# Designs tried in a protein design chat: VHH binders against F-box protein At2g23160. Part 1

Every score and structure here is a prediction.

Target 1, 307 residues: F-box protein At2g23160, of Arabidopsis thaliana (Mouse-ear cress) (q1ks79)
Amino acid sequence: MNSSSPISIDLIAEILSRVPSKSVARFRCVSKPWASMIRRPYFTELFLTRSSPKPCILFATVADGVWSFFSLPQYPYEKSSSASVAASAKFHVKFPPNNMRIGHNSDRRYFSYGYTSGLIYLYGDSSDDRSVICNPYTGEYAILPYLQRYRKTYSFLVFEPIEKQFKILFMAYLSGDRDHKILTVGTGNMKWRTIRCSLRYEIVSEGVSINGVLYYLGETSAWDNKDYDLKYDYAIVCFDIRSEKFIFFEIERFCRLINYKGKLAVIYFEDDVNYQSCLYRKKNYVEPDAINKLNVWVLEDVEKQEW
Structure headers, positions and changes below count from the first letter of each chain, unless a header shows other numbers; antibody chains aren't numbered by Kabat.
ipSAE, averaged over its two directions, is called F for ESMFold2-Fast, E for ESMFold2 and O for OpenDDE. V2 adds 0.75 times the mean of E and O to 0.25 times the DockQ between the complexes of E and O.
[cut] stands for letters that were removed.
The coordinates of atoms that the task and the answers printed are left out; those that the model quotes come from them. Centres of patches stay.

## First folded at step 4 (VHH)

Design s01 (from b12 with Y54S; framework vhh_brivekimig_d4)
Fold by ESMFold2-Fast, scan of step 4:
Structure s01 (fold): chain B 307 residues (1-307), chain A 121 residues (1-121)
Amino acid sequence: as target 1 above (307 residues)
Amino acid sequence: EVQLVESGGGVVQPGGSLRLSCAASGFTFSSYSMSWVRQAPGKGPEWVSSISGSGDSTLYADSVKGRFTISRDNSKNTLYLQMNSLRPEDTALYYCAKPTWSYLGTYFDLSSQGTLVTVSS
């Protein structure tokens, strides 16, 4: 599989391969206790941005709870020097600013994050932490209304392309709860609202937003879903951002979700769970060449569930 | 509030077998996947095996696949690890863990006492 679309997973993979292995290892260990991140200074996260006629790669480094946002132009394949990535990066802004307080005790805590349509969403893992959205180019930010939550929660920043609105979806952690919270960002008086998904699951992937639909992988076997007579232990959950409604379809195995040329694609790895175990066995490091085989399937029609 | 109590460890010769147990309380046991994680002296934690809440799905580290079997009894809130064909490198403190999930990965809370397994002749 060669990606020729403006969204290039090949370019992202190439840039990650040029990042020092210590930075990649820290990124892959983000599931470790947040307290340990204070003593493990940096990691790198990459985002593809379309803010220009020539697309840029937006990326961030994090050290001691401070995010530094950079951009770099899309490189020609021929420019393969390992020294080139850092030399071509354009610094934009640091976040949070000095003396900013995001949560009760948390300027220096590592935050969970999301990126969509030019904005970065940062949220804390503790119940006392506030959620923040920020513009990585200008440094402008907004602190979101506090929502009481369990010790940890999943949250997604999503973009609704028709009305051009951002929304934030909050889902209770480890609860298999059918009720979730949603907020429309930056449109006057922001208030959390409740929405319901009838399927119960644990979230086991990051979110992928494509054409106004948020996709993520749910593990269903831990929860009672007798009304659905499920055949498999996994489902791809599809959240329509505008209507705020959920649909799902079963998937036979654990998989990774990607945006492939504007369509949802799933990647099966021969040994995905053992790659997670390698985070502990190899000092929290998964070797870049550990992937033994890729099987990629592209979803052609969401309503008909055609691949 | 969440309590996990491991038992069943001991000293065994290479090629021997042991069965570990974990008594869980303070949460709805059947609603959560559970894992076994081990830590050898002076080394970091190593994930060993996981089982879904229903028990329908199991996963194993390559180093133990074919030798260890994870199981659970939801009526008794108990997790098990049957260890066969034990090797000296299996020597470790074994922890029962309820995984902490995030969309960026998993973390194991190893604050329980653990149970010591020593494999030596």
Scores: ipSAE 0.000, ipTM 0.163, lowest interface PAE 13.8, mean pLDDT 65

Design s02 (from b12 with S50Y Y54S; framework vhh_brivekimig_d4)
Fold by ESMFold2-Fast, scan of step 4:
Structure s02 (fold): chain B 307 residues (1-307), chain A 121 residues (1-121)
Amino acid sequence: as target 1 above (307 residues)
Amino acid sequence: EVQLVESGGGVVQPGGSLRLSCAASGFTFSSYSMSWVRQAPGKGPEWVSYISGSGDSTLYADSVKGRFTISRDNSKNTLYLQMNSLRPEDTALYYCAKPTWSYLGTYFDLSSQGTLVTVSS
């Protein structure tokens, strides 16, 4: 009845409804402080409810260095003589507490670097900023050990499913530096270690963690990579969380990375910026011509790089 | 660099009206949905209203539905909020908000100055 196919939007909605609850379950194997924060009955039940057929939009606001987290139901308007769908935001939690802030009030460096495994991982660009992991539904949080940061630092919280370990990867964006910092989360004294990636790039995407591998998009054209004889300007960088080794494979153009049913998928947009906001509000809220520009590919075999 | 500059706030009596404006620059304004978010003294931020990039779809918080109207002029890169039948509980600092999307979440950066609306008798 609708001339335009909505199938790609339904696929994205399905992924958004499923990933958080599965990721929360993976945290059951961590140390007691982390397991307690994640495995509270209230948190688990709330995530299972959020991963139901009626997905919720989780969003945050930042004012004066304070993050506030909200949810908004993502459901169609129902018309009846006595019922209406109220567009109301439900407040969950704010972080940091009033006595603690991330960074300085004069600096524009407060933002979320990703919603990973049901947790929000916050870090700032300044060397003085503290890194934290927080649960947006319970307000529980953990402050990470200090690491001297470089400006425009990128960081990911990742989970290794075999050894049941959490790791935090810090990567500097600038100067083609090959050295990155890693921290294994545990019950003893945590310490930063240095690991090396042979490829030079700028990180131009968010991270996607699938089956113990972290994927993200690197832009290589501005950097000296003559040793690799690169054909394209982009590469998907794959970080094996257990072995702490990097591999990469080239990709012809800019793309978005998503987890689809445990496999890496890529999305190409004619103009990525023009279509990004349509995924935010609800699956039926899409500019009519946006669907025509959405192309989705699923990686079937990482070792063979088959799409 | 994304810049949002709110204006149009002021002191008004209950039942009065105000029109807020937001001048946007540093991004393709028509490609983004926009929202108004407010923060009353001593309270957390409250989402007020949403408008699609094209202007074809709007949403309102129950507390303002029927009284407030969100609109945009994409040729002028400007967002508006028409506020009618103002109440003391509408007193707040109002922010123009551009959603920053990530695959697993979206947030509104309220680092702009905002515009203060005070409804008093």
Scores: ipSAE 0.000, ipTM 0.127, lowest interface PAE 17.9, mean pLDDT 61

Design s03 (from b12 with S50R Y54S; framework vhh_brivekimig_d4)
Fold by ESMFold2-Fast, scan of step 4:
Structure s03 (fold): chain B 307 residues (1-307), chain A 121 residues (1-121)
Amino acid sequence: as target 1 above (307 residues)
Amino acid sequence: EVQLVESGGGVVQPGGSLRLSCAASGFTFSSYSMSWVRQAPGKGPEWVSRISGSGDSTLYADSVKGRFTISRDNSKNTLYLQMNSLRPEDTALYYCAKPTWSYLGTYFDLSSQGTLVTVSS
């Protein structure tokens, strides 16, 4: 279809009025379906990035599995006019061009994405969904080779700065699975390769990539790690993108990972230790507003674990 | 099949002491960290203390630190909680807990019987 779907930017205007211009963040927003799309809900994805001298706000509207990519200049705090936001939005491209379904846009869990070095990585959480990498400005894309997936998977798009290679890491943590899959993106024949991490964990954070190393938080307590005799229930897992090797270091409690001026930093929220408790299952408690009290620690040397 | 059996609870006066025990079976006890979790009447569960698989590292909730001591005997597959200087606020059903994985995340399974601790005059 050549018709443009209507887009709502009211939520974008509200979000932009509250987010500092120097922050780096990703948000998902779900809006009511338009009248022409009453059986096909839509939502808006928002990427905030300040990785270059020219700050970019990239956002996408998703309807019926079709992504429409736009860019916006960053607004001064408390921009209130949706008409001004609409006038400033620059449309780039629709993806996929042939209405190819990427994932189930009626459920936020049925699609996932990453943004690294100007490329968008899209994958579905369903075993039937395709995985793709695309340029949101040109519409160029590559469909990745099929990989058998279990119900819950984790995947990261990473950039290796020395050889200037993009890689995709797929991690499946069904009982007993220590093998992970990696793919180097390129013009040659793309093939999944197997890599192994001996540590067992559940991924409980977004990935943070700094200077060719991917960091994420793993929760180890429910897994057999007797060979390591772990003191704590958490580890920061460090994946060297070039060598494709894993190292980890233990961390006393749940934390959030950020890039602070090119260094890995951890944020501890005052009540996070109590959320290690005693729930009979995860996600049956109300998540607190996490910003009320925070302690920030900056890692000076990852290999030496110096803070 | 993972089985945990708590014992050692009872009625004590404020300032008294109790020692709780937990007999574990159905898994490699020394490979897992273990916790004590309590639930006071009308309240949700509260994590109390944790010990590493080897027993070399321990953690405590601020409310019990300095009063309670967690320990384990891996040769007997048994977890202990020594409770000193007990307060009325320590009144609760106490559970021995092994972390359990699910696709929704890690949680503590509190389906065991627990052991009741009552601190009253």
Scores: ipSAE 0.011, ipTM 0.482, lowest interface PAE 8.9, mean pLDDT 67

Design s04 (from b12 with S35H Y54S; framework vhh_brivekimig_d4)
Fold by ESMFold2-Fast, scan of step 4:
Structure s04 (fold): chain B 307 residues (1-307), chain A 121 residues (1-121)
Amino acid sequence: as target 1 above (307 residues)
Amino acid sequence: EVQLVESGGGVVQPGGSLRLSCAASGFTFSSYSMHWVRQAPGKGPEWVSSISGSGDSTLYADSVKGRFTISRDNSKNTLYLQMNSLRPEDTALYYCAKPTWSYLGTYFDLSSQGTLVTVSS
């Protein structure tokens, strides 16, 4: 299959109606092979980026391991009517380029860890595949040095705004280890380095990057944190991208982290919900007006933990 | 365990009609928006239609607008797609989809078997 069929903008509108945001948004649509055993699975990734009052929607179609990147000039939530909006897609580039070999299995699919500041971070679904960063507009890419991957690994592409450098943070070991791996993206000899977070946790949220700090939620209850007198089972972990230092603050229960107008906000869905999987039992369609009725806290000072 | 079982596909002549059904189990059906996605032979997946959890809002792809109607019966945990004025280009495997959140983002997993619709004379 060499189809380049894009996903519908109306599907994008439905997904985005749940999360009003000026930040990068992403979703993936995957399919199983049909009756023919020789057909390859297909999937689509969507990225939303905002650099002006008229934001650009980036999306990709994937067939036979090849990503085709497109852009749309429209954001559904800028229209005032409920009429459907037609949009033209602009093709940019394909990845990988012809004859590129990354892993030992050439028919493996690549998935996105995310989109940050113009770059997409891709990983293969095999532990033997190398990870890649690429520019979806130009097709420029960098193959990252090999790093052994384990099941249930987490990784983040982050941008450091002062030195204007990209970094990749990776859980070096299985969740709950103190050691993580980090790589500074550059033109020279790139090497994975080990950094340590003394707090042990399982990552239970996606990452949110705001003003040079990466935030994510860690569950601490299953891990030995004897060096801390922890009161609660959760902590918001704050990674300063420039200094590569971790701080954390305890949170009383499970929450979702969002970038709300340039500030970190936490959303509590229910007082008795303490596991991420339980959220699937609740209404997952969040209408624009419904967000104002959720328990939302905005962090005013990270070091002082002021809300 | 989330399970989605599509049915109602078949062979139909151009201009004909079919009604697809999706039986859902393993989650609170009324709490989720539901979607129909199709994949034509040799092509990638194409979103067809969406319906909110309450049924108050519906969306359609331009290619099917005015011909297809999405509906749901929350008391029976069932999603429907009424397809009228079918065209050869509607030939595809049709999937019922529930949105899924993960720490890597929101996605639609088309892991069900789907139901095949063939429009031919």
Scores: ipSAE 0.000, ipTM 0.139, lowest interface PAE 16.2, mean pLDDT 65

Design s07 (from b12 with Y54S S57Y; framework vhh_brivekimig_d4)
Fold by ESMFold2-Fast, scan of step 4:
Structure s07 (fold): chain B 307 residues (1-307), chain A 121 residues (1-121)
Amino acid sequence: as target 1 above (307 residues)
Amino acid sequence: EVQLVESGGGVVQPGGSLRLSCAASGFTFSSYSMSWVRQAPGKGPEWVSSISGSGDYTLYADSVKGRFTISRDNSKNTLYLQMNSLRPEDTALYYCAKPTWSYLGTYFDLSSQGTLVTVSS
């Protein structure tokens, strides 16, 4: 059982409220992030199979173009003061990733990031921005090979658990018909390769990676998908990290995707605001007025597309 | 320049104990996981134990579990290895290792002098 392993939303809110001067912050509940950074095969296998490290929350703050990474121990459901939690925040490292900036010129945009198996991936929406992969514990980083891109871009850092490889999937809105780019990290000479997804869509969700498959929500209504005779305006796109192949299944309306106990779950909010609006939990974000209006479906088998 | 200086080795009888120390300088010690690696005469390096930067996570080779304890004092920039119930097969040169990271993974640098542990009658 995992009854105490997830961190409650109330505790996450307390932690966020006690961390001052945050410009950008994301929470990820991670286990064994440190173990995945040990490259020696014998040591890596031993740690992954025989260790039980404490899970922790990794988060980052950004101020004056400097990224600072911190961790917090995961507390079980037990009363703890917010001041005690804030005092337990452990600073790991800070760095500027070369010439990367939070924004560019007078633009109000911000960089996005993802976290996978101990590595942080930073990317921007500008054609002039460089993408960076970094270790939050040491501050070491690598600038990825340049890729021609457009203003609207989406990218995911994913981890293939069997062969223990990192891959970066890069998709650009308005960049091309169905062609996307992928790069395998750790192959010596890293080079972007082209992969094809026959479905056309705009990405309208964050990515969720579960057991070697990346899931995200695509909005198909603005695109010509005559090949598929689609019934609904949305699809959950499933990217198999190992085989580098796409499958998808239709979903009847906008939803949010989460990892619920190792399975993909879909959340519908009856009183949700337009997803094009400002960030969640901002002044104008309207949370569902009642928990009983929250509908959650757990996908039992992605290959069979059963709920 | 990163400097690691091991100490505490010596000659002990089987069943004895030793505590190894590693004084670190030239980097932010608390931001790095640290490891102990040993090399027995005529053998290649063997990983012994690791500890996270915070000290919250520890890991041991099966051959030393229950006998060795790794710890660190970040206020003193010092790594320790407490070795109990020593056996002749624990005889080796012991190295304190700071991982060197790249986007390809973590590597260990064993260029320091090490500290010799000899378990004999």
Scores: ipSAE 0.000, ipTM 0.121, lowest interface PAE 17.9, mean pLDDT 62

Design s09 (from b12 with K98R S102D; framework vhh_brivekimig_d4)
Fold by ESMFold2-Fast, scan of step 4:
Structure s09 (fold): chain B 307 residues (1-307), chain A 121 residues (1-121)
Amino acid sequence: as target 1 above (307 residues)
Amino acid sequence: EVQLVESGGGVVQPGGSLRLSCAASGFTFSSYSMSWVRQAPGKGPEWVSSISGYGDSTLYADSVKGRFTISRDNSKNTLYLQMNSLRPEDTALYYCARPTWDYLGTYFDLSSQGTLVTVSS
């Protein structure tokens, strides 16, 4: 009734259930549902019962210059004859980002938007487009400072859990430059800074963030890396979000990266991927027999590169 | 250094109008959504209204919808709140707030002095 937010309390609870309870010490004045949920026993119960919450899929659509955000529950293939997307989608927010374009590239291996810790990062692929960071639940957004783009670019929204900062990494693959751009989201005038990575590569995966480290796959074969004695054409690049330093280690062939129980896991595909056979489904619905010809390796120690 | 300076508050009778202003400095004003937050005597803060960076999208709390209008002038780095049909329950210290992001999403820092609105009969 007196809710001043266009978002459901259930979706705010879903986000909050994924963060430490003591992390809510900061003042929140988004809406009455937000404040009451943080302070009430209901929030504590929700967090405890959903300390490993069932994932919701967030997606955005753009039509006639208007962004619309939706959430969709993840359903197991064996449980329903029709778990229609239309029947299960929950609308969150609609807002009109003037002159923003996204997703013109046909190669969908690279993401032009990201979601982490309650924020969505929206990024256009034209040299004239702007980047936007927004709260999909409130519709609030900020247009990021302009950064000149040369060709196709890659960008990641990451969260640093100790200092509680969002950062945006911006990289251009065509330049072959070791220089990348980074921006810390926060109070004051935001400004792009330059950081350097010693390895040259093309980004060929989406990013996976685990315990303050961003992981992604780089293809090194097309680039001059004479300073390294590389035996393979791929490397997993590890970006420490807090220190803003890069580490990498070689991987035998193309693979997909996932977060498996707080650890980095790699998946090698021997055959064509089947939509219905995916380790990324809810844990309680993943059956080994449902996954054909996938080899999964879990990294036990990143520093020692032990699998 | 980010600074927000509120003004325009005062004493007004029920049914009256006031226009609040907020002068912003130390950041690229047009790149941020801006909000008004109020705190009534003895109560916690309450979000009132928000406006997008270009001013093409606005949000209002149900308690003020239809009576208050948020607007901005990016050429002057100024945020406004036009308050019409004021009620005794609108009595509060009003803060101009720039949203801040952390892992819980958007929140507001009310470190500015604010501007006092008193609606009395």
Scores: ipSAE 0.000, ipTM 0.290, lowest interface PAE 13.0, mean pLDDT 63

Design s11 (from b12 with P99G L104S; framework vhh_brivekimig_d4)
Fold by ESMFold2-Fast, scan of step 4:
Structure s11 (fold): chain B 307 residues (1-307), chain A 121 residues (1-121)
Amino acid sequence: as target 1 above (307 residues)
Amino acid sequence: EVQLVESGGGVVQPGGSLRLSCAASGFTFSSYSMSWVRQAPGKGPEWVSSISGYGDSTLYADSVKGRFTISRDNSKNTLYLQMNSLRPEDTALYYCAKGTWSYSGTYFDLSSQGTLVTVSS
């Protein structure tokens, strides 16, 4: 891979340092009642990116069957008085979804989540779990139509900016199936539809949505892709949210995907065996010195796959 | 109550083999994919392998491909990890986890005791 827009290691360290664990630590300094909940395995942190100068961090926790949402400004300590910590955290909503399964232990959650355009999407790993979409600012939520499944699936909440539609993708996991399910939220006919992707893969990254396209990294090495002359074990899958069509392009090795100034950027660590370290951060914390050997490439043209 | 109990760890020489087991209870075992996750001393958790609910699909981390085999017996609610050609780098506390390594926001419940694997001469 090549790049016409190199980025400094210091800037990458700043991007990667915006991990939940640092924001959680800031919140602990302000809110004593929530300090113990932050250490629990069901604690979830979400980042809100806005055009405004003050991005927010959205937190979701679950305790005793109740989901609680609150926000904390991304830079609370930058503007705090030395006489007292002035970071603010607001309790936005608290609701008890009756049909959500958290598991037998009240301290455990078996739901995965997604966030886009002000909405939170929660879905479970069980065939019996119900999927929920909720607005953390208003407290409104909806339980989505049941989708029969026999094993865990990947799912993404996406927003189509032109038609202003939310869509939910349910993708096969561990089967290499080409058939996936999609649902458009808020329509009169809110039913699951089938869409097909020609490439078979396992999703091995978080989703990144930029200008109406969902990007994620797929690992192809475990699947039969005989219709393609694949050189590498990875591909960046591009899902056009409006047309519901997939395209992909190969990538030489495992990488992390980020939205850098409205463009897709790829971060490579020195060793391609850094697969786990790229996906996992201890307590979601990234050590800046551990990432001092990075290569960053910015995708310049998606249609032409030009870097 | 959901419970996962790992066993089968021990001390082995490099090149040796070991078989880990995970006894699951408190949930419908066959309805969930399962994973093995390990944590070496002073390191973060590293996903090792996953298997689908029916056992018809498996995934492996690049570091263990060709050496480890994940399997399950749904009639016994038990998950297995057969570890061959062990290396010193495989030394870690091994955890059984409900679910798989997923996209953003998936947490593995590693609150169980785990089973310690030590590869040394």
Scores: ipSAE 0.000, ipTM 0.120, lowest interface PAE 17.1, mean pLDDT 62

Design s14 (from b12 with Y54S G105A; framework vhh_brivekimig_d4)
Fold by ESMFold2-Fast, scan of step 4:
Structure s14 (fold): chain B 307 residues (1-307), chain A 121 residues (1-121)
Amino acid sequence: as target 1 above (307 residues)
Amino acid sequence: EVQLVESGGGVVQPGGSLRLSCAASGFTFSSYSMSWVRQAPGKGPEWVSSISGSGDSTLYADSVKGRFTISRDNSKNTLYLQMNSLRPEDTALYYCAKPTWSYLATYFDLSSQGTLVTVSS
């Protein structure tokens, strides 16, 4: 049996089928302030980390203007799951502005935005909110330069491992907007720059950053892409962090993207639903039994798009 | 340098009580959650209890719930575990644990020597 791997299929299954339910339920049995915090919708935001022997899950939440970070080592498929769970917490003081939230919206599943290489990136849902980068280990944070926002936005924190540079990619949902904003994080004066992607899509997944490339799933069918002869409604978009160039490849159906041992992996679930069907579902559509039928493909070469 | 020193273990009869202490140094104690982890002879480590940095929230393993109480004194940088109604199966080496943060991982550091608890029957 494969136990104690940094990222395991069992851990992914646990996150999708059980977490936050088991871990969150345990916190309800403690003090009143903790119980009230857990009942907030964004408490289910997850930052997946890995340990040398065992995986960990990092939770982040905001209540009354205070950001709190919790880590839980978890052992999937262990008989005594309650005995295997231990809580770790570091509290950050209030961040200005007090109204910031982690990527919460009604059209997406609960998932983390912008945890990479030890830093957390937080952004508000309002055009008036400032974005923040913070280090959960030290409690240090930096408020980013203001950027005029449109109604719906997506943003990713990425790390370029050769030059050891952090960048923030900022994209608008607005139809016809092929221009995106990027910022290189540094100690001097930071400025937003414009980059262009000719493919038009709606972002329908969280981002996965691996070896200097950001991957996410785009839904293309609602947008004008006449310059591309597209067969399917989905594409995996690949952003090269160093060169700041976009490439993409089509995919036949909705999937989830993960980092599997340093490589991009695609997960399909038998009972998965298309975008339009999601409007009629208010709960997780993945049944626990569907996890037994996972199909996983690992991308071997991003430039050649080999699986 | 993070240093944790456990004390308070000993030999007790079933139904007895013990209070364990952990003296912490080398980090901002009040900013971190702390845990107790035990290891019985010939078995792997078992998580026992955790407490948040402020002390406002606590968690317990089902095997000790209602019998053990975790607490902390941030002014003294000290973690405690009050153990009541002790059973032979509580016999173990008890460790005070601080979660260790890394840019790639979070884990518990059990490098301290621990304190031995023996419940004789």
Scores: ipSAE 0.000, ipTM 0.125, lowest interface PAE 17.4, mean pLDDT 61

